# Designs tried in a protein design chat: miniprotein binders against b1l550. Part 65

Target 1, 279 residues: b1l550
Amino acid sequence: MRLPEELLERARDIHSEAPSHRIKLDRVGSFGLKVPVEFKGFLLLAEADVWVSLPEGRRGVDLSRQVEAIYELSNPPKDPFSLCREAAISLLEKLNYADSSGVSIRFDAPLQDGESLKYYGVEISSIASDEIINKIRVEILGMTACPCTAELIRAYKSSEIAATHTQRSLGILEVSTKAEHPDPDKLASIIERAMSSPLRTYTKRPDEGGLVIRSLSNARLAEDVVREMIHLFLEEFGHLPEDTHILAAVRSMESVHMHDIYAERSFSLDEIRKEISSH
Key: E = the ipSAE of ESMFold2; O = the ipSAE of OpenDDE; V2 = 0.75 times the mean of E and O plus 0.25 times the DockQ between their complexes.

## First folded at step 7 (miniprotein)

Design qi18 (at its last look DockQ between E and O 0.93; V2 from the best seeds 0.00; counts 0 for: pae E 2.0 > 1.5)
Fold by OpenDDE base, look of step 7:
Structure qi18 (fold): chain B 279 residues (1-279), chain A 82 residues (1-82)
Amino acid sequence: as target 1 above (279 residues)
Amino acid sequence: DPLREAYKYFMEAYKLIMEAWKLLKKGDVEEAAEEYEEALEKLEEALEIAKEAGNERLIRMIKRLIEYVKEMIEELEKKLKG
C-alpha cells in the first residue's frame, strides 16, 4: 500500500528538523546490507556498511538515499574496490549535508589451494572527506611452531628436528592509504609466508607430513611472524605513499596454554623506513 | 545539475588516479604521469563547476586532490629525469 502523494506533501520532513540536542554525529548509516560483488571471477554476496556524518543542525540522515547509492552501483556487480570508492563519493553527492562518508565491504575471499579452495577474511573500505582514504584488512590463518619448546626438547634429547607444539595463528594486515587498495591476495600471501607454514584444506599423508616438517624447521615466535610480515610488506608494497598506515599483527592460539599470544606493530611507511635505516 | 556534473568529473579524475597507481606498481612511470596529468585537467574542470554550484565540501575535496596529484607529478618527473 503506497501512501497517497498528497499526504506526503503535508507531512513534515522529520530528518531535516533541528534535533533536540545540537550534536554532530560521526557515522550514521545502514549496517549489514548484502551486496553482490565480483572478485577474481567469483560472484560473491558481501556484507556492506554505508554511513555518512550528520551535522548538528539536522535530526536524521536520509537512509533510503544511502541504500540507493550502493545498490545503484552494485548492479551489475563489480569489484569491491571500485564499489567502495565510488559509493563513498556518491554518498557525499547524494547527501550534501554530510562532511564525510564511508563504505565497508566484508567477505571471505577464495584462495586456490591446489585442487581445493581455502579462504581469507577481507574488509575493504573507503572513507571520503577532504581526502579519500582506502583501507583494506586481511585476516588469514596459518600455522606456527614454537622455537622455545623445540630448544628445550633439543636440550633434553638430541635431535636434528626437535619436536615442538604447533598451533593455528591468525595473521592480520590492515593498510590505510590514499592510493588504491593493496592486492588482498598479496597481503594474504605475505601473512602465510611470514608464518611457519600455511594451512591446507586438503592434504594427502605425504603432504601433511611435509607441512609439519616444514613448520618444525621454520619455528617462529609470534614476534618473529610480525617482523617477517613487515619485512615482506615493505618488499612488496614499498611503492605506496609514505603516509600509508599499516597494522601488522598476529594472534597465536597457543596449544599448550589457555590463552593466546598476541603481537602487533602500527606504523607509517615513512616511520618504519627511518627505523630500519637507522640500523 | 552543476553539482552532478562536478562530481562526474571528480569521479573520472579519481579513477584515473587509481589507474596511475596501478601503472606505478608495474613500473610504468611515464604512463602513470600521463594519467595524473589527465586527472589534473578533469579536476580543474570539476573545480570550476563546483564553484558555480557553490558546494564548499566538493571544492575542498577537489583542491586537496589537486595538491596531491601535483605532488605526485613532481615526484614522477624527478624519477624520469634521474
Scores: ipSAE 0.661, ipTM 0.898, lowest interface PAE 0.7, mean pLDDT 91
Fold by ESMFold2, look of step 7:
Structure qi18 (fold): chain B 279 residues (1-279), chain A 82 residues (1-82)
Amino acid sequence: as target 1 above (279 residues)
Amino acid sequence: DPLREAYKYFMEAYKLIMEAWKLLKKGDVEEAAEEYEEALEKLEEALEIAKEAGNERLIRMIKRLIEYVKEMIEELEKKLKG
């Protein structure tokens, strides 16, 4: 049903009124929108959040304009990074009383895995105010092998028996920068290379054996994985602005424990370079 | 509509800046500098229009991006010298 448009002449414009309590709000928005995107030849259904700041003197946000900002740009489907950045700017144009806007887009990204595909999590965002900040978070599962147990077994048993516990570990890289969003496949590759071995969609016995041998030859603590992520990130993305901020983290689902292990480090490029150069 | 026109030039400039980053990733320093110079031209036009519209937030946003672009041009000119 559509109500008679003549009623608009009689109704108050509630959103443009002053509120009874003049308090600025940081994020007022529409969350959980479904938007189509095109990512590296795949058509994906992504989930998006859009928001703006609301000044103390305005009672409400024109929420329909918020959804217009992203939906107008999403048909036909296009690259999610451009959609994210452009929608953030469009929000400020459409809702010109705001001093900041933001857009987040989430999707599962396909990644080649031998003859098949696997998927990893991606969330991108763009925050526009006096400047525009682009953020990307990538999460991907890999395999880690415990070096402590491996060493104990080596010392106790003959070299013909190499063993340790292995487990799935979730690696996380989050980057906030003035530059373009980093390529999520590159971030995923950094995470997987930092671990003892990647996880596969499926493995036959000879390939499974090779995967296990690789993991044992590359046993790492969660702490070591985080450090390696940072090292590899600096090699790949050292060209980004010095005030680029990174979070590197691992959550290891330790197979022999009742609980998980977690390690993380956050830093700016400027900060970490000074730290490394002081050694 | 001056406000809408100012945002148009700002968006065009921002797209050029994003393209410049892609060029820098490939090592195309001279072409990236050219993209930044074009972005600066569009930002200066956006600034004049934004002043006509009287939108102080947009004026501040444009000015900060101009400052950033000028710093990038200067940095790239150093790279071109070696």
Scores: ipSAE 0.561, ipTM 0.862, lowest interface PAE 2.0, mean pLDDT 88
ESMFold2 (binder alone), look of step 7: mean pLDDT 85; pTM 0.812

Design qi19 (at its last look DockQ between E and O 0.97; V2 from the best seeds 0.00; counts 0 for: pae E 3.0 > 1.5)
Fold by ESMFold2, look of step 7:
Structure qi19 (fold): chain B 279 residues (1-279), chain A 82 residues (1-82)
Amino acid sequence: as target 1 above (279 residues)
Amino acid sequence: DPVREAFKYYMEAYKLMMEAWKLLKKGDVEEAAEEYEEALEKLEEALEIAKEAGNERLIRMIKRLIEYVKEMIEELEKKLKG
């Protein structure tokens, strides 16, 4: 049912009133919006969150204007990175009482996997205030093989047998920068190259055997994977601003353990360079 | 609507800044510096409009981005000179 529009002249403007408790809010927004995006030739349905800060003297946010900021820019569909950054700026234009805004966009990115596609998780965000900070988080599964068990088995019989337990490991790279968002495919590639072997959508027996053999020859601890991710990240993205912040992490779902193993390092580019150059 | 016009120039400058980063990834330092210089021109136009409108938050946003762009130009000029 649609109500008569003339009621707007008789009703209180609730949003512009002062609140009963004058407390600033950091994020007031609309979460879980569905927006179309175009990513590397694919039309994807992404999920988006939009928000603004709310000053202590304003009771509510004009939510329809807030949602308009991203929907106006999403037709026709365009790349999610430009959409994210531009919507964050548009929020500040449309909601003049806010001193900051934010947009996040989440989607599963397609990645070539032999004859088929596989997908990995991407979340991007842009936070606008006096400056704009762009963040990207990439998560992708790979395979790891334990080097400790491999060495014990080798020593056990002095035999030619090479074996160890293998497991799925979730690699995570998160980057926060004043530059444009890093290419998620390159971040995913860094994570996979740091692993013992990539995971495939499906394999035939010869290919499956090859993946296992490669993982055994590249046995790595979760700690090794994080260090390798950092090394590879610096080779690929060392040109980003020195105050760029990175988090590199691995959660390994160890096949012979009741628990996961987790390793993590966060750093800025200038911090890690000083650390490396001191050795 | 001068505030909307100032935001338009700010958006254009920001897009040029993003393009400059793409050029830096390719190693095109000279072209990146040119994009930053064009972005600075757009920001100076945005600043004039924002000052006329008296929008203090937008003035701070524009000035902060100008500072950043000038820092980038200086760094790229060092790189070009060797």
Scores: ipSAE 0.414, ipTM 0.805, lowest interface PAE 3.0, mean pLDDT 87
Fold by OpenDDE base, look of step 7:
Structure qi19 (fold): chain B 279 residues (1-279), chain A 82 residues (1-82)
Amino acid sequence: as target 1 above (279 residues)
Amino acid sequence: DPVREAFKYYMEAYKLMMEAWKLLKKGDVEEAAEEYEEALEKLEEALEIAKEAGNERLIRMIKRLIEYVKEMIEELEKKLKG
């Protein structure tokens, strides 16, 4: 039942009223929306957050307009990168009182693993203000083998391939840039290549054995993984703007300890290039 | 609505910039520069419309993006001459 139009005309616009306290809010919006996106030929249902800033003189945000903005752009489904950028800009257009807007889209990205699929987590975002910043976060699990334990065992029992403990490790790359969002598949690949070995969804016995042997032969500290991620990132994405910001991190779920090992580096492309060139 | 029209040109310019980045990734520096030049033209038009509309926020946004595009063009020109 729609309210009579006459009643709507008499109703005051609560959102446009002055607030009791004149305080600007950084983000006001709808979180946990479901939007269809097209990604690598897959139609996926992604989770989306949309928000704008709210000036001190306005009580509330027109939330309905925010929702409309993203859904208008989501039909027909499009790639999440374009959706984020276009929606962020559209929000500023539709909500003229906002000085900034943002869109974040999250989903599990399919990744081919032989004849099967594995996945990585991805969050794609765009923030619009005086500038537009595109952000992408990729998380994927891999396997690490500990070189320290391997060395201890080698010292004790002379073996060419020393046994060591292995564990799952979460690799993270987060990139913020004024350029196009970096390719998430490439980011995922960088993370996997930086680890001792990738994880596999399906393994036959010979393949499993090979995977473990590879891991043992490529033992890496969490610190090694992060440094390798950075190195590989620079090789693949060195063309990005110098002010591009990167977070490279690894969380190793250590199998011999009850706690995790964590390592990270935050940097701009300019900073890291200067650091590497100085050596 | 002049504001809507200005945003239209702004969006078009931004799309061109994204295409330019794709081209740069492929090593197509000259073609990327052309896309940025076209983006600049769109932004200049957007700026005029935004000025007429008196939308100060949009004017700032456009000006900032113009500066960025000009910097990129300059950088690419240096790469092409080197």
Scores: ipSAE 0.535, ipTM 0.844, lowest interface PAE 1.0, mean pLDDT 91
ESMFold2 (binder alone), look of step 7: mean pLDDT 85; pTM 0.822

Design qi2 (at its last look DockQ between E and O 0.90; V2 from the best seeds 0.00; counts 0 for: pae E 4.3 > 1.5)
Fold by ESMFold2, look of step 7:
Structure qi2 (fold): chain B 279 residues (1-279), chain A 82 residues (1-82)
Amino acid sequence: as target 1 above (279 residues)
Amino acid sequence: DPVREAFKYFMEAYKLIMEAWKLLKKGDVEEAAEEYEEALEKLEEALEIAKEAGNERLIRMIKRWIEYVKEMIEELEKKLKG
């Protein structure tokens, strides 16, 4: 049932009233929206959140305008990065009482894996205020092989055993910048190259053996993986603005422990360059 | 709606700035400078309209981007000359 439009003349505009408690809110929005996106030739179903700040003098947000901001731009489906950035700007226009707006878009990105695909996690966001900041987070699993145990086994008397424990490790790169969002495939590649070996969707025995041998030949601590991620990131993305902020992290599901190991470093490009040049 | 019009010009400028950054990644300095010049024109249009509309937050945002774009144009012109 649709109610008569003329009721709008009689009804209070609840949203524009002052609230009982004049407290500003940082994020008021619509979360979990389903949006179609086109990514490198794939049509994907992404999940989006949209929000704006709410000043202390305004009671509520026009939620239909929030949803319009992203859905108007998502038909026909287009690349999620342009959608994210443009929707954030559109929110500021449509909800002009807000000091800031934000959009996040999450999807699983396909990556070639032999004759099949594997997927890695991508979340992008754009925050618009006096500036526009674009953020991307990439998460992908790889394999790590422990160099500590490998060294103990190598030192074992009369041993020719090349072995250590291996485990899945989740690599994370998160980038915030004024520039366009970095290419997620390049971020995923950096993470995988920092690991002892990539993981595959499935393997036959010869391929599985090869992955294990690769991991043993490239044993790394979680700390080493994070450092290598940073090194590779600087090689690929050193051109980004100096105030670009990065988080590099690894969560390793250590196969011989009941708990995970975690390593992390956050930095801006200017900070890390100064740190490296001082050594 | 002047505010809507100002945001349209700002959006056009922002897209040009994003394209300029893509061009700089490729090493296309001259093309990037051209995109920044066009972005500046769009930003100045947006600023004029935003001032007539009295939208102070949009004015501040546009002014920051004008300052940034002018700095980038100067930097890139130095590269092209030298």
Scores: ipSAE 0.267, ipTM 0.727, lowest interface PAE 4.3, mean pLDDT 88
Fold by OpenDDE base, look of step 7:
Structure qi2 (fold): chain B 279 residues (1-279), chain A 82 residues (1-82)
Amino acid sequence: as target 1 above (279 residues)
Amino acid sequence: DPVREAFKYFMEAYKLIMEAWKLLKKGDVEEAAEEYEEALEKLEEALEIAKEAGNERLIRMIKRWIEYVKEMIEELEKKLKG
């Protein structure tokens, strides 16, 4: 049922009224939208958040305009990177009272694994204000083998390949830059290569055995994984702007403990280059 | 709407800037420089329109990007001459 248009003329614009408390809000928007995106030839239904800042003198945000902004750009479906950037800018255009806008898109990205598919988690964001910052977060599971336990068992049994506990580990790379979003497949690859071994969706027995042997032969601490991620990242993405910010982290779901092991490093490219050059 | 028009030019410029980054990643410095030059032209157009509209926020944003693009062009020119 549509209300009569005449009622609209009499109704106060609640959103444009002065608030009871004159306080600026950083983010006001719609969270958990579903938007179609095209990614590597796949049509995916992604989760999206859209928001803008709200000045102290305005009671509320026109949320309908926010929703309209992202869906107008989502038809036909496009890559999530351009969608984020363009939607962020469009939000500023449509909501002229906003000093900043932001868009975040989340989905599971398909990754080829032999004849099957595996996946990694990705969150693509763009924040627009005086600058436009593109952010990407990639999370992918791998496997780690503990070098400490391996050393203990080696000492005890004198075996060439020492048994050790293995576990799933979640690797995380988060990059914020003024440049284009870094390639998420490359980020995922960096994380996998930094671990003892990748995970496989489908394994034949010989392949499974090989995977485990590889892990045992490449035992790494959580700390080792993070350092390796940083090293590999610098090799692949060292060309990004120096003010690019990176978070490298790993959460190891330790199989011998009830708790997880966590390690991280946050840095800018400028900072880490100075650190490495000092050695 | 002058504001909408200014944003149109800005959007076009920003797309070009992102393309320039892709080109730089491939080592195509000359082509990247061309994209930045085109982006600069679009930004300048956007700026003029934004000034006409009297939108101070938009003017500031565009000016900042103009400065950024100019800096990038200068850096690339140094690489091409060296």
Scores: ipSAE 0.604, ipTM 0.873, lowest interface PAE 0.8, mean pLDDT 92
ESMFold2 (binder alone), look of step 7: mean pLDDT 87; pTM 0.838

Design qi20 (at its last look DockQ between E and O 0.95; V2 from the best seeds 0.00; counts 0 for: pae E 1.9 > 1.5)
Fold by OpenDDE base, look of step 7:
Structure qi20 (fold): chain B 279 residues (1-279), chain A 82 residues (1-82)
Amino acid sequence: as target 1 above (279 residues)
Amino acid sequence: DPVREAFKYFMEAYKLIMEAWKLLKKGDVEEAAEEYEEALEKLEEALEIAKEAGNERLIRMIKRLIERVKELIEELEKKLKG
C-alpha cells in the first residue's frame, strides 16, 4: 500500500532539518548490501557498503538514493573495480551535500588450483572527495615452516631436511592508490610466493609430500614472509604512483603455541624506495 | 541539469584515465597518452560546465584530477624520451 502522494507534501523532510547537535559525520550509509559482480568470468554475489559524509547542518542522509546509486550501476553486473569507482562518484552527484563518499565491495575471489578451486578474500574500495582513492585488500592463506625449530632439530639429529612445525599463515596486502586498483590475483600470488608453500584444495599423495618438502626447504619466519611480500610487491607494482600506500602483513597461526605471530609494515612507495636505496 | 552533465564528463574522463593505466601496464605508452589527452579534453568541458553551475566541490575535484593527469603525461613523456 503506497501512502497517498498528498501526504508527502505535508510531511516535513526530516533529513534536511537541522540536527539537535551541529556535528559533521564522516560516514553515513548502508552496510551489508548484496550486489552482483562479474569477476574473472564468475558471477558473484558480493557484500557492499556505501556511505557519504554528512554536514553538520543536516540531520540525515537520503539513504534510498545511496542504495539506488549502486544498484543502478550493478545492473547488468560488472567488474567490482568499475562498480566501486563509478558508484563513489555517483554518490557525490546524487547527494550534493556530501563532501566525501565511499564504496566497499567484499567477496571471496576464486583462484584456480589445478583441477580445483581455492580462494582468497578481497575487499575493493573507492573513496571520492577532492580526489578519488582506490583501495584493495587481499587476504590469502599459505603455509609456513619454522626455521628456528628446524635448526634445533638439525642440531639434535643430523639430517639434511630437518623436521619442523608447520602452520597456516594469513598474508595480507592492502594497497591505497590514486591509480587503478592493483590486480588482486597478482597480489594473491605475491603473498603465496612469500610463504613457505601455498595451500592446495586437492592433493594427491606425491603432490602432498612435495608440498611439505617444499615448505621444509623454504622455512620462513613471519618477518621473512613480510619482507618477501614487500620485495615481490616492488618488483611487480613499482610502477604505481609514489604516493601509493601499502600495508604488508602476516598472521601466523602457530601450531606449537596458543597464540598467533603477527608482523607488518606500512609504507608509501617513495618511503620504501628511499629506505632500500640507502643500503 | 548542469551538475549532472558535468559529472557525466567527469565520469567519462575518469574511465579513460583508468584505461590509460591498463595500457601502460601492457607497455602501450602511445595509446595511453592518447587516452590521457582525451580525458583532459573531457575534464576541461566538465570544468566549464561546473563553473557555470557554481558547484565549487566539483570544480575542485576536476581541477585536482586535471593536475594529476598532467603529471602523468609528463612522466610518460620522460619515459618516451629516455
Scores: ipSAE 0.604, ipTM 0.875, lowest interface PAE 0.9, mean pLDDT 92
Fold by ESMFold2, look of step 7:
Structure qi20 (fold): chain B 279 residues (1-279), chain A 82 residues (1-82)
Amino acid sequence: as target 1 above (279 residues)
Amino acid sequence: DPVREAFKYFMEAYKLIMEAWKLLKKGDVEEAAEEYEEALEKLEEALEIAKEAGNERLIRMIKRLIERVKELIEELEKKLKG
């Protein structure tokens, strides 16, 4: 049932009223929207959040206009990065009382793994105000091998035994920049290369042995993984604006412990280059 | 609606800036500079419209992006000449 539009003139416009408490809100929005996106030839169902700031003198947000901003742009499906950036700008146009807007889009990205596919987590966002900031977070699993235990075993009885504990580790790269969103596959590749070995969807025994040998030959502390992620990031993305901000982190599910190990570093490109050049 | 028209030019300029970043990654420096120059033209149009509409937030937003594009053009000119 569609109600008569004539009622709009008889009903109060609750949203445009002043609130009883004049307090600005930073994010008011619609969260958990399902949107289709096209990513590298795949049609994916992504999840999106949209929001705007709300000034102290306005009681509510025009929620239908918020949802229109992203859904109008999502059909036909297009790449999630353009959708994210364009929707953020469209929100600011459609909701003229806001001084900032934001869009986030989350999906599992397919990645080639031999003849199979595997998936890693991606969350992108664009926040528009006086400036537009593009953010991407990538999470992907890899394998790590402990170098401390490996060294103790090597030293045992003056023999060279190649053994240590291995575990799955979750690598995280998060980038905030005024430039284009970095390619998530390149971020995922950086994380995997920083690990002792990648994880595969499956392996046969010869390939499984090779994977284990690679991990033992490339044993790394969680701290080492974070440092390597930063080194590889700078090699690939050192061209980004100097005020680009990065978070690099690893959470390792240590196979011989009840607890996870966590390491992280956040920095701007300007900051880290000065740090490196001082050594 | 003049505010809507200003946002249209702003959006077009922003898309050109994003394309220029892609071109720079490929080493297409001259083409990237051309995209930045076109973006600047669209931003100047957006600014004039936004000023007539009196939209102070949009004016600030456009001015900041103009400043950034001019800086990017200057950086590219140094690379091309030097």
Scores: ipSAE 0.574, ipTM 0.860, lowest interface PAE 1.9, mean pLDDT 88
ESMFold2 (binder alone), look of step 7: mean pLDDT 83; pTM 0.794

Design qi3 (at its last look DockQ between E and O 0.94; V2 from the best seeds 0.00; counts 0 for: pae E 2.0 > 1.5)
Fold by OpenDDE base, look of step 7:
Structure qi3 (fold): chain B 279 residues (1-279), chain A 82 residues (1-82)
Amino acid sequence: as target 1 above (279 residues)
Amino acid sequence: DPVREAFKYFMEAYKLIMEAWKLLKKGDVEEAAEEYEEALEKLEEALEIAKEAGNERLIRMIKRYIEYVKEMIEELEKKLKG
């Protein structure tokens, strides 16, 4: 049932009123929207958040305009990178009172694993203010083998390949840049290569054995994984702007402990280059 | 609406800037420079329209990207001459 348009003329615009408390809000928006995106030939239903800042003198945000902004750009479905950037800009256009806007899109990205598929988590974001910052977060599981236990077992029983405990480890790369969003597949690859071994969706027995042997032969601490991630990142993405910010992290779900091991490093490209060059 | 028009030009410019980055990643320096030049033209148009509209926020944003694009062009020109 649509209310008569005549009633709209009599209704006060609640959103444009002065608030009871003149306080600026950083983010006001709609969270948990579902939007179609095209990614690597797949049509995916992604979760999206859209928001803008709210000045101190305005009671509320026109939320309908926010929703319209992203859905107008989502039909036909497009890549999530362009969608984020364009939607962020469109939000500033449509909501002129906002000093900043933001869009975040989350989904599981398909990754080819032989004849099967595995997945990594991705969050693609763009924030627009005086500048537009593009952010991407990639999370993918791998396997780590503990070098410490391996050494203990080696000392106890002389073997070429020492047994050790293995566990799932979550690798995380988060990149914020003024440039184009880094390729999430490449980020996922960096994380996997930094681990003792990747995980496989489907393994035949010979493949499984090989995977475990590889892991044992490439035993790494969580700290090692993070350092390797950073190293590989610099090799692949060293062309990004110097002010690009990176978070590299690993959460190892240790199989012999009740707790996880966590390691991280946050840095700018400029900072890390100076650090490495000093050695 | 002058504001919408200015945003249109800005959007076009920003798309070109992102394309330029993609080209640079591939090592296509000349093509990237061309995209930045086109982006600069679009930004300049956007700036004039935004000034007419009196939108200070948009003006600041456009100016920032004009500076950025000019810096990139200068850097690429040095690479091409070297």
Scores: ipSAE 0.698, ipTM 0.908, lowest interface PAE 0.7, mean pLDDT 92
Fold by ESMFold2, look of step 7:
Structure qi3 (fold): chain B 279 residues (1-279), chain A 82 residues (1-82)
Amino acid sequence: as target 1 above (279 residues)
Amino acid sequence: DPVREAFKYFMEAYKLIMEAWKLLKKGDVEEAAEEYEEALEKLEEALEIAKEAGNERLIRMIKRYIEYVKEMIEELEKKLKG
């Protein structure tokens, strides 16, 4: 049912009224929107959140304009990074009473894995106020092999057993910058290269053995994985603005324990370069 | 609507800034500088419209990006000269 259009002239505009309690709100938005995106030749279904700030003198947000800001830009489907940044700017234009806007987009990114595909998690956001801050978080699983247990087994009776526990480890890189979003495939590659070995969608027995042997020859503590991620990140992305902020982390699902190991470092590019140059 | 028009110029400039970053990653310094120069022109147009509209927050945002783009142009010009 469509109501007569003339009612708009007679009806009170509830959203533009002052609220009974004049309190500003930091984020008022529409969350869990489904949007199509094109990423590296794939058409993906992503999940998006959009929001704006709401000044103390405005009762409500025109939510239809919020969803218009992103859906208008998402048809036809396009690259999620441009969609994210442009929607954040469009939100400020369409809801110009707001001091800030934000957009986040989440999807599983395909990554070539031999003759097959594997997937890793991506969440991007753009927060627009007096400036636009672009953030990307990448999460991908890899394999780690514990060097402590490997050394203990080597020392045991001078044994010839080359063994240690291996486990899935979740690597995380999160980058906040004024520049464009970093390429998620490069971030995922950094994480995988920092691990003892990558995980595969499937392997035949010789290939599986090879992955395990690789992991044993690259045994690393979770702490070492985080350090290696930082090193590799600086090689690839050291050109980003000095105030770019990074979080590098690993959650290792240690196969011999009932709990996980977690290691994390956050830093700005300026901060970490000073730290490294002091040694 | 002058606020809408200013945002349109700002969006165009922002896209050019993002393209300039992509070019810098490829090592295309001269092309990146050209994109920043075009972005500056669009930002200056956005600023004039925003001033006529009296939108202080938008003015601050545009001025921040003008300053940023000018600094990038100066930096890249030094690289081009060696």
Scores: ipSAE 0.543, ipTM 0.851, lowest interface PAE 2.0, mean pLDDT 89
ESMFold2 (binder alone), look of step 7: mean pLDDT 87; pTM 0.840

